VH-VL binders against q8ixk2r445to577. Designs and how they scored, part 168

Target 1, 133 residues: q8ixk2r445to577
Amino acid sequence: FFGMLQNKGLTDYCFDYNPPDENQIVGHQVILYLCHGMGQNQFFEYTSQKEIRYNTHQPEGCIAVEAGMDTLIMHLCEETAPENQKFILQEDGSLFHEQSKKCVQAARKESSDSFVPLLRDCTNSDHQKWFFK

## First folded at step 8 (VH-VL)

Design p7 (framework fv_zigakibart)
Fold by ESMFold2-Fast, scan of step 8:
Structure p7 (fold): chain C 133 residues (1-133), chain A 119 residues (1-119), chain B 107 residues (1-107)
Amino acid sequence: as target 1 above (133 residues)
Amino acid sequence: QVQLVQSGAEVKKPGASVKVSCKASGYTFTGYTMHWVRQAPGQGLEWMGYINPYSGGTKYNEKFKGKATMTSDTSASTAYMELSSLRSDDTAVYYCAREKYGDYYFDYWGQGTTVTVSS
Amino acid sequence: DIVMTQSPSTLSASVGDRVTITCRASQDISNYLAWYQQKPGKAPKLLISAASTLQSGVPSRFSGSGSGTEFTLTISSLQPDDFATYFCQQYYSYPYTFGQGTKLEIK
């Protein structure tokens, strides 16, 4: 699978990575932003290693969650995917983060109308359901 | 060079409708959210809503629901804002404004379209 | 809705003065605040975003500060071309809202 990773509940929002510097693609938080169909910042690839890859820049980035955190951040991809970079895209659209046993949910940043993907306890909420477009 | 060029001034009678256009150039039109902001004479700025030109998805300020309709034409790189059932208190300058990608504030503005409602 | 209140509504100052304009939000908006300058007959122009980030091409005499509910715009040495109305805007929550404006008059 590859393309725009869109949320079922937060309609019209897609995974987005907007690094401030094109030469420094790691260390920043993944956001949710209005889907625009242009690829680039919203183009992701789901791999056989269960990675969500951002291939727009070199070196390639992989979405990761650090231990004890609930935010998704961009790290460098590795030859063998580490556990913190593995997400299981399930048949119902859930993105299950294997290491933490939590699911990726579309959520408000603070209490704003800016949105980010965060790890939450798994529920059957549409805000935890994702699909490639 | 990003430009937002709006249609010219309009004078309308009460009960009429008006459609203001905002033609974008210098960037990929579908990649940026377009907002509309109103400024009545002697008053401040009022956010009306936005349109995602890619999806056609819109969000309106509750105050303008049923009054304003936002649309876009991707082939013409043009956003539209239509006001229906015009009243004298719709007299204002209407601006289109482009949302800064990922950051939500407005980085470029159209020059404004004056709409005057009078009989 | 988040209410944005600016003070003063009108400010008279001399060329070379340091002037400050205050903007208050009715609730915590973090740093989701922008400042715009509007000259008579013209569209607003973005000066500052994220409370304190100066936009490219804006003179360095402009600066912004604050977070949460209280914000300030400062012009360190007022110039004649700074005659304008200044608006703060929150982009924390829909509907986006603006302050009522501060009209800066040069004496």
Scores: ipSAE 0.689, ipTM 0.903, lowest interface PAE 1.5, mean pLDDT 92

Design p70 (framework fv_zigakibart)
Fold by ESMFold2-Fast, scan of step 8:
Structure p70 (fold): chain C 133 residues (1-133), chain A 119 residues (1-119), chain B 107 residues (1-107)
Amino acid sequence: as target 1 above (133 residues)
Amino acid sequence: QVQLVQSGAEVKKPGASVKVSCKASGYTFTGYAMHWVRQAPGQGLEWMGYINPYSGSTKYNEKFKGKATMTSDTSASTAYMELSSLRSDDTAVYYCAREKYGDYYFDYWGQGTTVTVSS
Amino acid sequence: DIVMTQSPSTLSASVGDRVTITCRASQDISNYLAWYQQKPGKAPKLLISAASTLQSGVPSRFSGSGSGTEFTLTISSLQPDDFATYFCQQYYSYPYTFGQGTKLEIK
């Protein structure tokens, strides 16, 4: 699958990677932002290696979660996907992070009306359901 | 160069409706949320709401629900804000403002449209 | 709703003066604060975002500081073009709200 990765519960919000420096694509947090259809910052590819890829050019970015953390950050993709970069997109739309045994949920950043994907205990919440558009 | 060009001044009677336009140029119209802000004479700024031109999805300030309607025309790169059942206290300058991508504050503003409601 | 309060409401100053305008939020808004300048008959112009980030093309005499609930806009050496009304805005939570404005006028 490829395209905009949209949330079912937080309607109109998509995975978005908007690094401050466009020449350095790693190390920053993935956010959720209003879906816009422009591609680029909201264009992701779900691969057979269970990666969520951001960029088609070198260096390629892959979404990862550091041990003990709940935020999704951009790392460099590797020849063999490390465990912290593997997400299972399940039949019900859940994005299951294998290493942590948690699901990706649309969540508020602090108490604000800005949003980020975070790892949370898996539930049947629509805020944990994702689809490519 | 990013530009937001709004329609001209309007004078309306109480009970009428007015539709203000905001034509965008110099960027991909569907890529940025468009907000509406009003300013009554000699007063501060009041946020009315926003529209995502890509999806047509809107978010209103509760004060303007049922009063303001925001729409957009992607082929014309134009956002609209319509006020119904006008009252004298709707007299204000109405601004469209573009949201800075990913950051929520307003990086470009239209020049404003003066709406005067008078009998 | 988050209430934004500016002080003073009106400030008289002379060219060359150091001017400070304060903005208070009724609850913690982190650094989700912008400052706008508005001249008579014109649309507001963005000066500062994220409480302290100066926008491109804005003179370096402008600076912003603060976080949480107390924020400050400073003009280090006032110039004739700086006489205007200044507004703070929180973009932490909907509805977005503005301060009432601080009118900076010639002494």
Scores: ipSAE 0.809, ipTM 0.921, lowest interface PAE 0.8, mean pLDDT 93

Design p71 (framework fv_zigakibart)
Fold by ESMFold2-Fast, scan of step 8:
Structure p71 (fold): chain C 133 residues (1-133), chain A 119 residues (1-119), chain B 107 residues (1-107)
Amino acid sequence: as target 1 above (133 residues)
Amino acid sequence: QVQLVQSGAEVKKPGASVKVSCKASGYTFTGYAMHWVRQAPGQGLEWMGYINPYSGYTKYNEKFKGKATMTSDTSASTAYMELSSLRSDDTAVYYCAREKYGDYYFDYWGQGTTVTVSS
Amino acid sequence: DIVMTQSPSTLSASVGDRVTITCRASQDISNYLAWYQQKPGKAPKLLISAASTLQSGVPSRFSGSGSGTEFTLTISSLQPDDFATYFCQQYYSYPYTFGQGTKLEIK
């Protein structure tokens, strides 16, 4: 799978990586933003190693969650994927983070109309359902 | 460079409709949300809503639901805002404004279209 | 809706003065605040985003500060080109809302 990773519940929003500094492409939070079909910041690859890769820059970025955190951040990809970078895209559209046993949910950043993917307890909510466009 | 060029001034009678255009150039039109903001004479700015030109998704200020209709034409790189059932209090300058990618504030504005509603 | 209130509504100043305009939000908007300058007959021009980030091409005499509900725009050494109306805008929640504007005029 590759392309735009779109939310079923928050229907016009896609995974997006828009780092504020071109000189530092890692360490920033993955956001949700209006789907635009241009690739680039919204082009992700789901690999056989269960990684969500950002291939716009070399070396490639991989989405990760640090221990005890609920935010998705960009790390450098490794030849052997570490556990914190593994997500299972299930048949029902759930994106399950193996290490934490939680699911990725489309959520508001604080009370704003700015959106981010966060780890939450798994539910049957459409805000936890994802698909590649 | 990025440019947003709007259609010319309009004078309309109460009850009529008006359709304002905003032609974008200098960037990928479908990559950026386009917002509409109006300003009544001598007054402040009022946000009307936005359109995602890629998907056609629209978000309206509740005050303008059923009153304003936002559309876009990707082949012409043009956004449109139509106001129906015009009243005298719709007299204003109407601006299109491009949303800064990922940041939500408005980085480029059209020059404005004056709409005057009078009998 | 989030109400944005600017103070003062009108400010008279002389070239070379340091002037400060304030903007208050009716609820916490974090740093989701922009400042725009508007001259008569012209579209607004973005000056500052994220409460304090100066935009490219904007003179360094302009600065913004604040977070939450209290924000300020400062012009450190007023120039003739700075006489205009200034608007704050929150982009924290829909509908986006603007302050009523502060008109900066020659003393």
Scores: ipSAE 0.777, ipTM 0.917, lowest interface PAE 1.0, mean pLDDT 93

Design p72 (framework fv_zigakibart)
Fold by ESMFold2-Fast, scan of step 8:
Structure p72 (fold): chain C 133 residues (1-133), chain A 119 residues (1-119), chain B 107 residues (1-107)
Amino acid sequence: as target 1 above (133 residues)
Amino acid sequence: QVQLVQSGAEVKKPGASVKVSCKASGYTFTGYAMHWVRQAPGQGLEWMGYINPWSGGTKYNEKFKGKATMTSDTSASTAYMELSSLRSDDTAVYYCAREKYGDYYFDYWGQGTTVTVSS
Amino acid sequence: DIVMTQSPSTLSASVGDRVTITCRASQDISNYLAWYQQKPGKAPKLLISAASTLQSGVPSRFSGSGSGTEFTLTISSLQPDDFATYFCQQYYSYPYTFGQGTKLEIK
């Protein structure tokens, strides 16, 4: 799978990586933003190693969750995917982060109407359902 | 380089409709949300809503639901805001404004379109 | 809806003065606040975003501060070009809301 990774519940929002510093592609939080169909910041690839890759810029980034955290951060991809970079895209659209036993949910940032993907306890909510478009 | 150019002033009778345009240039039109902001004579600014030009998805301020309709034409790089069933209190300057990518505040504004409703 | 209140509504000042305009939010909006300048007959122009980030091309005499519910816009040495109406705006929650405006006029 590849393309825009869109949320079922937050219907017009897609995974987006928009780091403020063009010279530092890794280390920033993945956000959710209005889908725009241009690729670029919103083009992701789901790999056979269960990675969510950001291939728009070099070096290639892979989404990771650091121990004890709930935010999705861009890290460098590795030849063998580490456990913190593995997400299981299930048939129902859930993105399951096996290392933490949590699911990726579309969520508010600081209770605002700006949005980010966060790890949450798995539920059957449409805010935890994702699909490539 | 980035420019938002709005249609000219309109004078309408009560009960009419008016459609204001906002033509974007200098950037990829579908990549940025377009917002509409109203300013009544001598008054402050009031947010009306936004449109995602790529999807056509919209979000309205509850106050303007049923009064305003936002649309866009991607081939023309133009956003539209239509007001229906005009009343005298719809008299205002209407602005389009581009949302800063990923940050939500308005980085560029159109020059404004004055809509006057009088009998 | 989040209510934004500016103080003062009108401010008279002279060239060279240090002026401050205050904006208060009815609830915590973190740093999701922008300041705009509007001259008569013109569209608003973005001055400051995220409470304190000066926009490119805006003179350094402008500065913003604050977080949560209280914010200030400061002009350190007022110039003739600065006489205008200033608006704060929260973009924390829909509907986005603006303060009523502060008109800065010649003393």
Scores: ipSAE 0.750, ipTM 0.915, lowest interface PAE 1.2, mean pLDDT 93

Design p73 (framework fv_zigakibart)
Fold by ESMFold2-Fast, scan of step 8:
Structure p73 (fold): chain C 133 residues (1-133), chain A 119 residues (1-119), chain B 107 residues (1-107)
Amino acid sequence: as target 1 above (133 residues)
Amino acid sequence: QVQLVQSGAEVKKPGASVKVSCKASGYTFTGYAMHWVRQAPGQGLEWMGYINPYTGGTKYNEKFKGKATMTSDTSASTAYMELSSLRSDDTAVYYCAREKYGDYYFDYWGQGTTVTVSS
Amino acid sequence: DIVMTQSPSTLSASVGDRVTITCRASQDISNYLAWYQQKPGKAPKLLISAASTLQSGVPSRFSGSGSGTEFTLTISSLQPDDFATYFCQQYYSYPYTFGQGTKLEIK
């Protein structure tokens, strides 16, 4: 799978990585933003190692969740995917973070109308269902 | 560089409809949300809603639901805003404005289209 | 809806003056506030975003400050080109809302 990773509940929003400094692309939070079809910031690859890779041409950027945190952060990919970078994309569209036993949910940032993916207890909410487009 | 060019002034009678256009150039049209804002004579700015030109998805200010319709034409890089059942209090300058990528504020504005509703 | 209140509604000043315009939000909007300048017959122009980030190409005499519910726009030394109407806007929550405007006119 590869392409835009879109939310079923928040229908017009996609995974997006838009770091403020193009020369320092790791360590920033993944956001949700209006799906735009331009590729680049919204182009992700789901790999056989259960990684969500940013910039498939350069496979160094992988989404991770640090221990005790609920935000998705861009890290460098490793030769062997570490547990904090493994997400199971299930048949129902749930994106299950294996190490934490939690699901990725589309959520508000600071109660605003800007959005981010966060780890939450798994539910049957459409805000926890994702698909590649 | 980035330009938003709107259609010319319109004079309409009460009950008519008007369709304002906003032609974008200098960037990838489908990559940025396009918002609509109006300003009645001598008054402040009022947000009407936005369209995502890529998906066609829209978000309206509740006040304009059923009154305004936003559409876009990707091939022409043009956004449209149609107002139906015009009343005299719809007399205003209508602006299109581009959303700054990822940040939600408006970085570029069209020059405005004056719509006058009179008998 | 979030109500944005600007003060003053009209401000008379002279070239060289330091001018401050205030904007108050009816609820906490963090730093999701922009300032726009509008000259007669023209579209608004973005000056400041995220309460304090100066837009590229905007003169350094403009500055913004504040967070939460209280915000200010300051012009440190007025120039003739600065006589205009200024609007604040919250982009924290839909519907986006603007202050009523502050008209800065020559004294």
Scores: ipSAE 0.731, ipTM 0.905, lowest interface PAE 1.2, mean pLDDT 92

Design p74 (framework fv_zigakibart)
Fold by ESMFold2-Fast, scan of step 8:
Structure p74 (fold): chain C 133 residues (1-133), chain A 119 residues (1-119), chain B 107 residues (1-107)
Amino acid sequence: as target 1 above (133 residues)
Amino acid sequence: QVQLVQSGAEVKKPGASVKVSCKASGYTFTGYAMHWVRQAPGQGLEWMGYINPYSGGTNYNEKFKGKATMTSDTSASTAYMELSSLRSDDTAVYYCAREKYGDYYFDYWGQGTTVTVSS
Amino acid sequence: DIVMTQSPSTLSASVGDRVTITCRASQDISNYLAWYQQKPGKAPKLLISAASTLQSGVPSRFSGSGSGTEFTLTISSLQPDDFATYFCQQYYSYPYTFGQGTKLEIK
């Protein structure tokens, strides 16, 4: 799977990685932003190692969750995917983070109308359902 | 090189409709949300809503639901805002404004279109 | 809706003065605040985003500060080109809302 990773509940929002400085492409939070169909910041690849890869910039980034955190952060990809970079895309569209046993949910940033993917207890909410477009 | 060029001034009678255009150039039109903001004579700025030119998805300020309709034409790189059932209190300058990618504030504005509703 | 209140509504100053304009939000908006300058007959121009980030090409005499509910725009050494109306805007929650404007007039 590859392309725009779109949310079923927030129907017009996609995974987006838009670091403020192109010289510092890792360490920033993955956001949700209006889908635009241009690839670039919204182009992701789901791999056989259960990674969500960001291939637009060199070196390639892999989405990770740091210990004790619920935010998705861009890290450098490794030859063998570490546990914090593994997500299981389920048939129902859930994106399950194996290490934490939580699901990725489209959520508000602080209470604003800015959105981010966060780890939450798994539910059957459309805000936890994702698909590649 | 980013430019937003709006259509010219309009004078309309009460009950008429008006469609304001905003032609974008110098960037990929579908990559950026386009917002509409009105400014009544001698008054402040009022957010009307936005359109995602890629999907056609819209989000309206509740105050303008049923009054304003936002559309876009990707082949022409043009956003539109139509006002229906015009009343004298719709007299205002209408601006289109481009959302800064990922940051939500407005980095570029059209020059404005004056809409005057009079008998 | 988040209400944005500016003070003062009108400010008279002389070239070379240091002027400050305040903007208050009716609830916490973090740093999701922009400042715009508008001259008569023209569209607003973005000056500052994220409460304190100066836009490229804007003179360094402009600065912004604040977070939460209290924000300030400062012009450190007023120039003739700075006489205009200034608006703050929150982009924290829909509907986006603007302050009523502060008109900066020559003394």
Scores: ipSAE 0.782, ipTM 0.919, lowest interface PAE 1.0, mean pLDDT 93

Design p75 (framework fv_zigakibart)
Fold by ESMFold2-Fast, scan of step 8:
Structure p75 (fold): chain C 133 residues (1-133), chain A 119 residues (1-119), chain B 107 residues (1-107)
Amino acid sequence: as target 1 above (133 residues)
Amino acid sequence: QVQLVQSGAEVKKPGASVKVSCKASGYIFTGYAMHWVRQAPGQGLEWMGYINPYSGGTKYNEKFKGKATMTSDTSASTAYMELSSLRSDDTAVYYCAREKYGDYYFDYWGQGTTVTVSS
Amino acid sequence: DIVMTQSPSTLSASVGDRVTITCRASQDISNYLAWYQQKPGKAPKLLISAASTLQSGVPSRFSGSGSGTEFTLTISSLQPDDFATYFCQQYYSYPYTFGQGTKLEIK
């Protein structure tokens, strides 16, 4: 799978990586933003190693969650994917982060109307359902 | 360079409708949300809503639901805002404004379209 | 809705003065606050975003500060080109809302 990773519940929003400096692609939080069909910041690949890769820049970035955290951060990809970079994309659309045993959910950043993907206890909510477009 | 060029002034009678256009150039039209903001004479700014030109998805200020309709034409790189059942208190300057990517504030504005509703 | 209140509504000042305009939000909006300048007959122009980030091309005499509910726009040494109406805007939560405006006029 590759393309725009869209949320079923927050219907017009896609995974987006918008680093402040395009020459420094590591260390910033993945956001959700209005889907735009341009690729670039919203182009991701789901790999056989269960990675969500950001291939727009070199070196390639891989989404990770630090131990004890709930935010999705861009890291450098490894030759063998570490556990914190593995997400199981299930047929029902859930993204299960096996190391934490939690699911990726579309959520508000604090109480604002800016949105981010966060790890939450797994539910059957449409806000935890994702698909490539 | 980025430009937003709006249609010309309109004078309408109560009960009529008006459709204001906003033609974008200098960027990829579908990549940025387009917002609409009105300003009544001598008054402040009021947010009406936005459209995502890529999906056609919209978000309206509750005050304008059923009153304003936002659409876009991607082939023409043009956003539209239509007001129905015009009343005298719809007299205002209407602006289109582009959302800064990922940051939500408005980085470019159209020049404004004056809509006057009078009998 | 988040209510944005500016003070003063009108400010008379002279060239060279230091002027401060205040904007208060009815609830915590973090730093999701923009300042716009509007001259008569023209569209608003973005001056400051994220409460304190000066936009490219805006003179350095403009500065913004604050977070949460209290924000200020400062012009360190007023120039003739600065006589205009200034608006604050929150973009924290829909509907986005603006202050009522502060008209800066010649003393």
Scores: ipSAE 0.753, ipTM 0.915, lowest interface PAE 1.2, mean pLDDT 93

Design p76 (framework fv_zigakibart)
Fold by ESMFold2-Fast, scan of step 8:
Structure p76 (fold): chain C 133 residues (1-133), chain A 119 residues (1-119), chain B 107 residues (1-107)
Amino acid sequence: as target 1 above (133 residues)
Amino acid sequence: QVQLVQSGAEVKKPGASVKVSCKASGYTFTGYAMHWVRQAPGQGLEWMGYINPYSGGTKYNEKFKGKATMTSDTSASTAYMELSSLRSDDTAVYYCAREKYGDYYFDYWGQGTTVTVSS
Amino acid sequence: DIVMTQSPSTLSASVGDRVTITCRASQSISNYLAWYQQKPGKAPKLLISAASTLQSGVPSRFSGSGSGTEFTLTISSLQPDDFATYFCQQYYSYPYTFGQGTKLEIK
């Protein structure tokens, strides 16, 4: 699968990677932002190694969750995907992070109307259901 | 080189509708949310809502629900804001403003469209 | 809704003066605050975003500070082109709201 990774519950929002410094494209948080259909910051690929790859910039980035964190950040991709970069896209649209045993949920940043994907206990909420568009 | 050019001034009678346009150039129109803000004479700024030009999805300030309608035409790179059932207190300058990508504040503004409602 | 309160409503100053405008939010908005300048007959112009980030092309005499509920805009040495109305805006939650404006007048 590849394309815009859109949330079923937060319907007009997509995975987005918009680093503030284009010369340091890794280490920043993945956000959710209004879907725009242009590719670029919202173009992701789900791989056979269960990675979510960001291919817009070189070197290619892979979404990861660091130990003890619930935020998704961009790391460099590796030839063999480490466990913290593996997400199982399930048939119901859930995106399960194997290492933490949690699901990716569309969530508010603080109590604001800006949004980010966060790891949360798995539920049947549409805010935890994702699809490529 | 980003430009937002709005339609010209309008004079309307109470009960009429007005449709203001905002033509974007110098960037990919569908990549940025477009907001609408009004300013009554001698008053402050009031946020009306936004449209995502890619999806047509909108968010309105509750005060303008049922009053304002936001639309866009991607082939013309133009956003529209229509105000219905005009009253004298709708007299204002109406601005379109582009949302800074990923950051939500307004980085570019149209020049404004004056709408005057009088009997 | 988040209420934004600016003070003062009007400020009289001379060229070369240091001026400070204050903006208060009715609840914490982190650093999700922008400052705009509006000259008579013109659209607002973005000066500062994220409470303290000066926009490109804006003179360094402008600065912003604060977080949470209290924010300030400072002009260190007032120039003739700076006489205008200044607005703060929160973009933390919908509906986005603006302060009532501070009119900076000559003398």
Scores: ipSAE 0.790, ipTM 0.919, lowest interface PAE 0.9, mean pLDDT 93

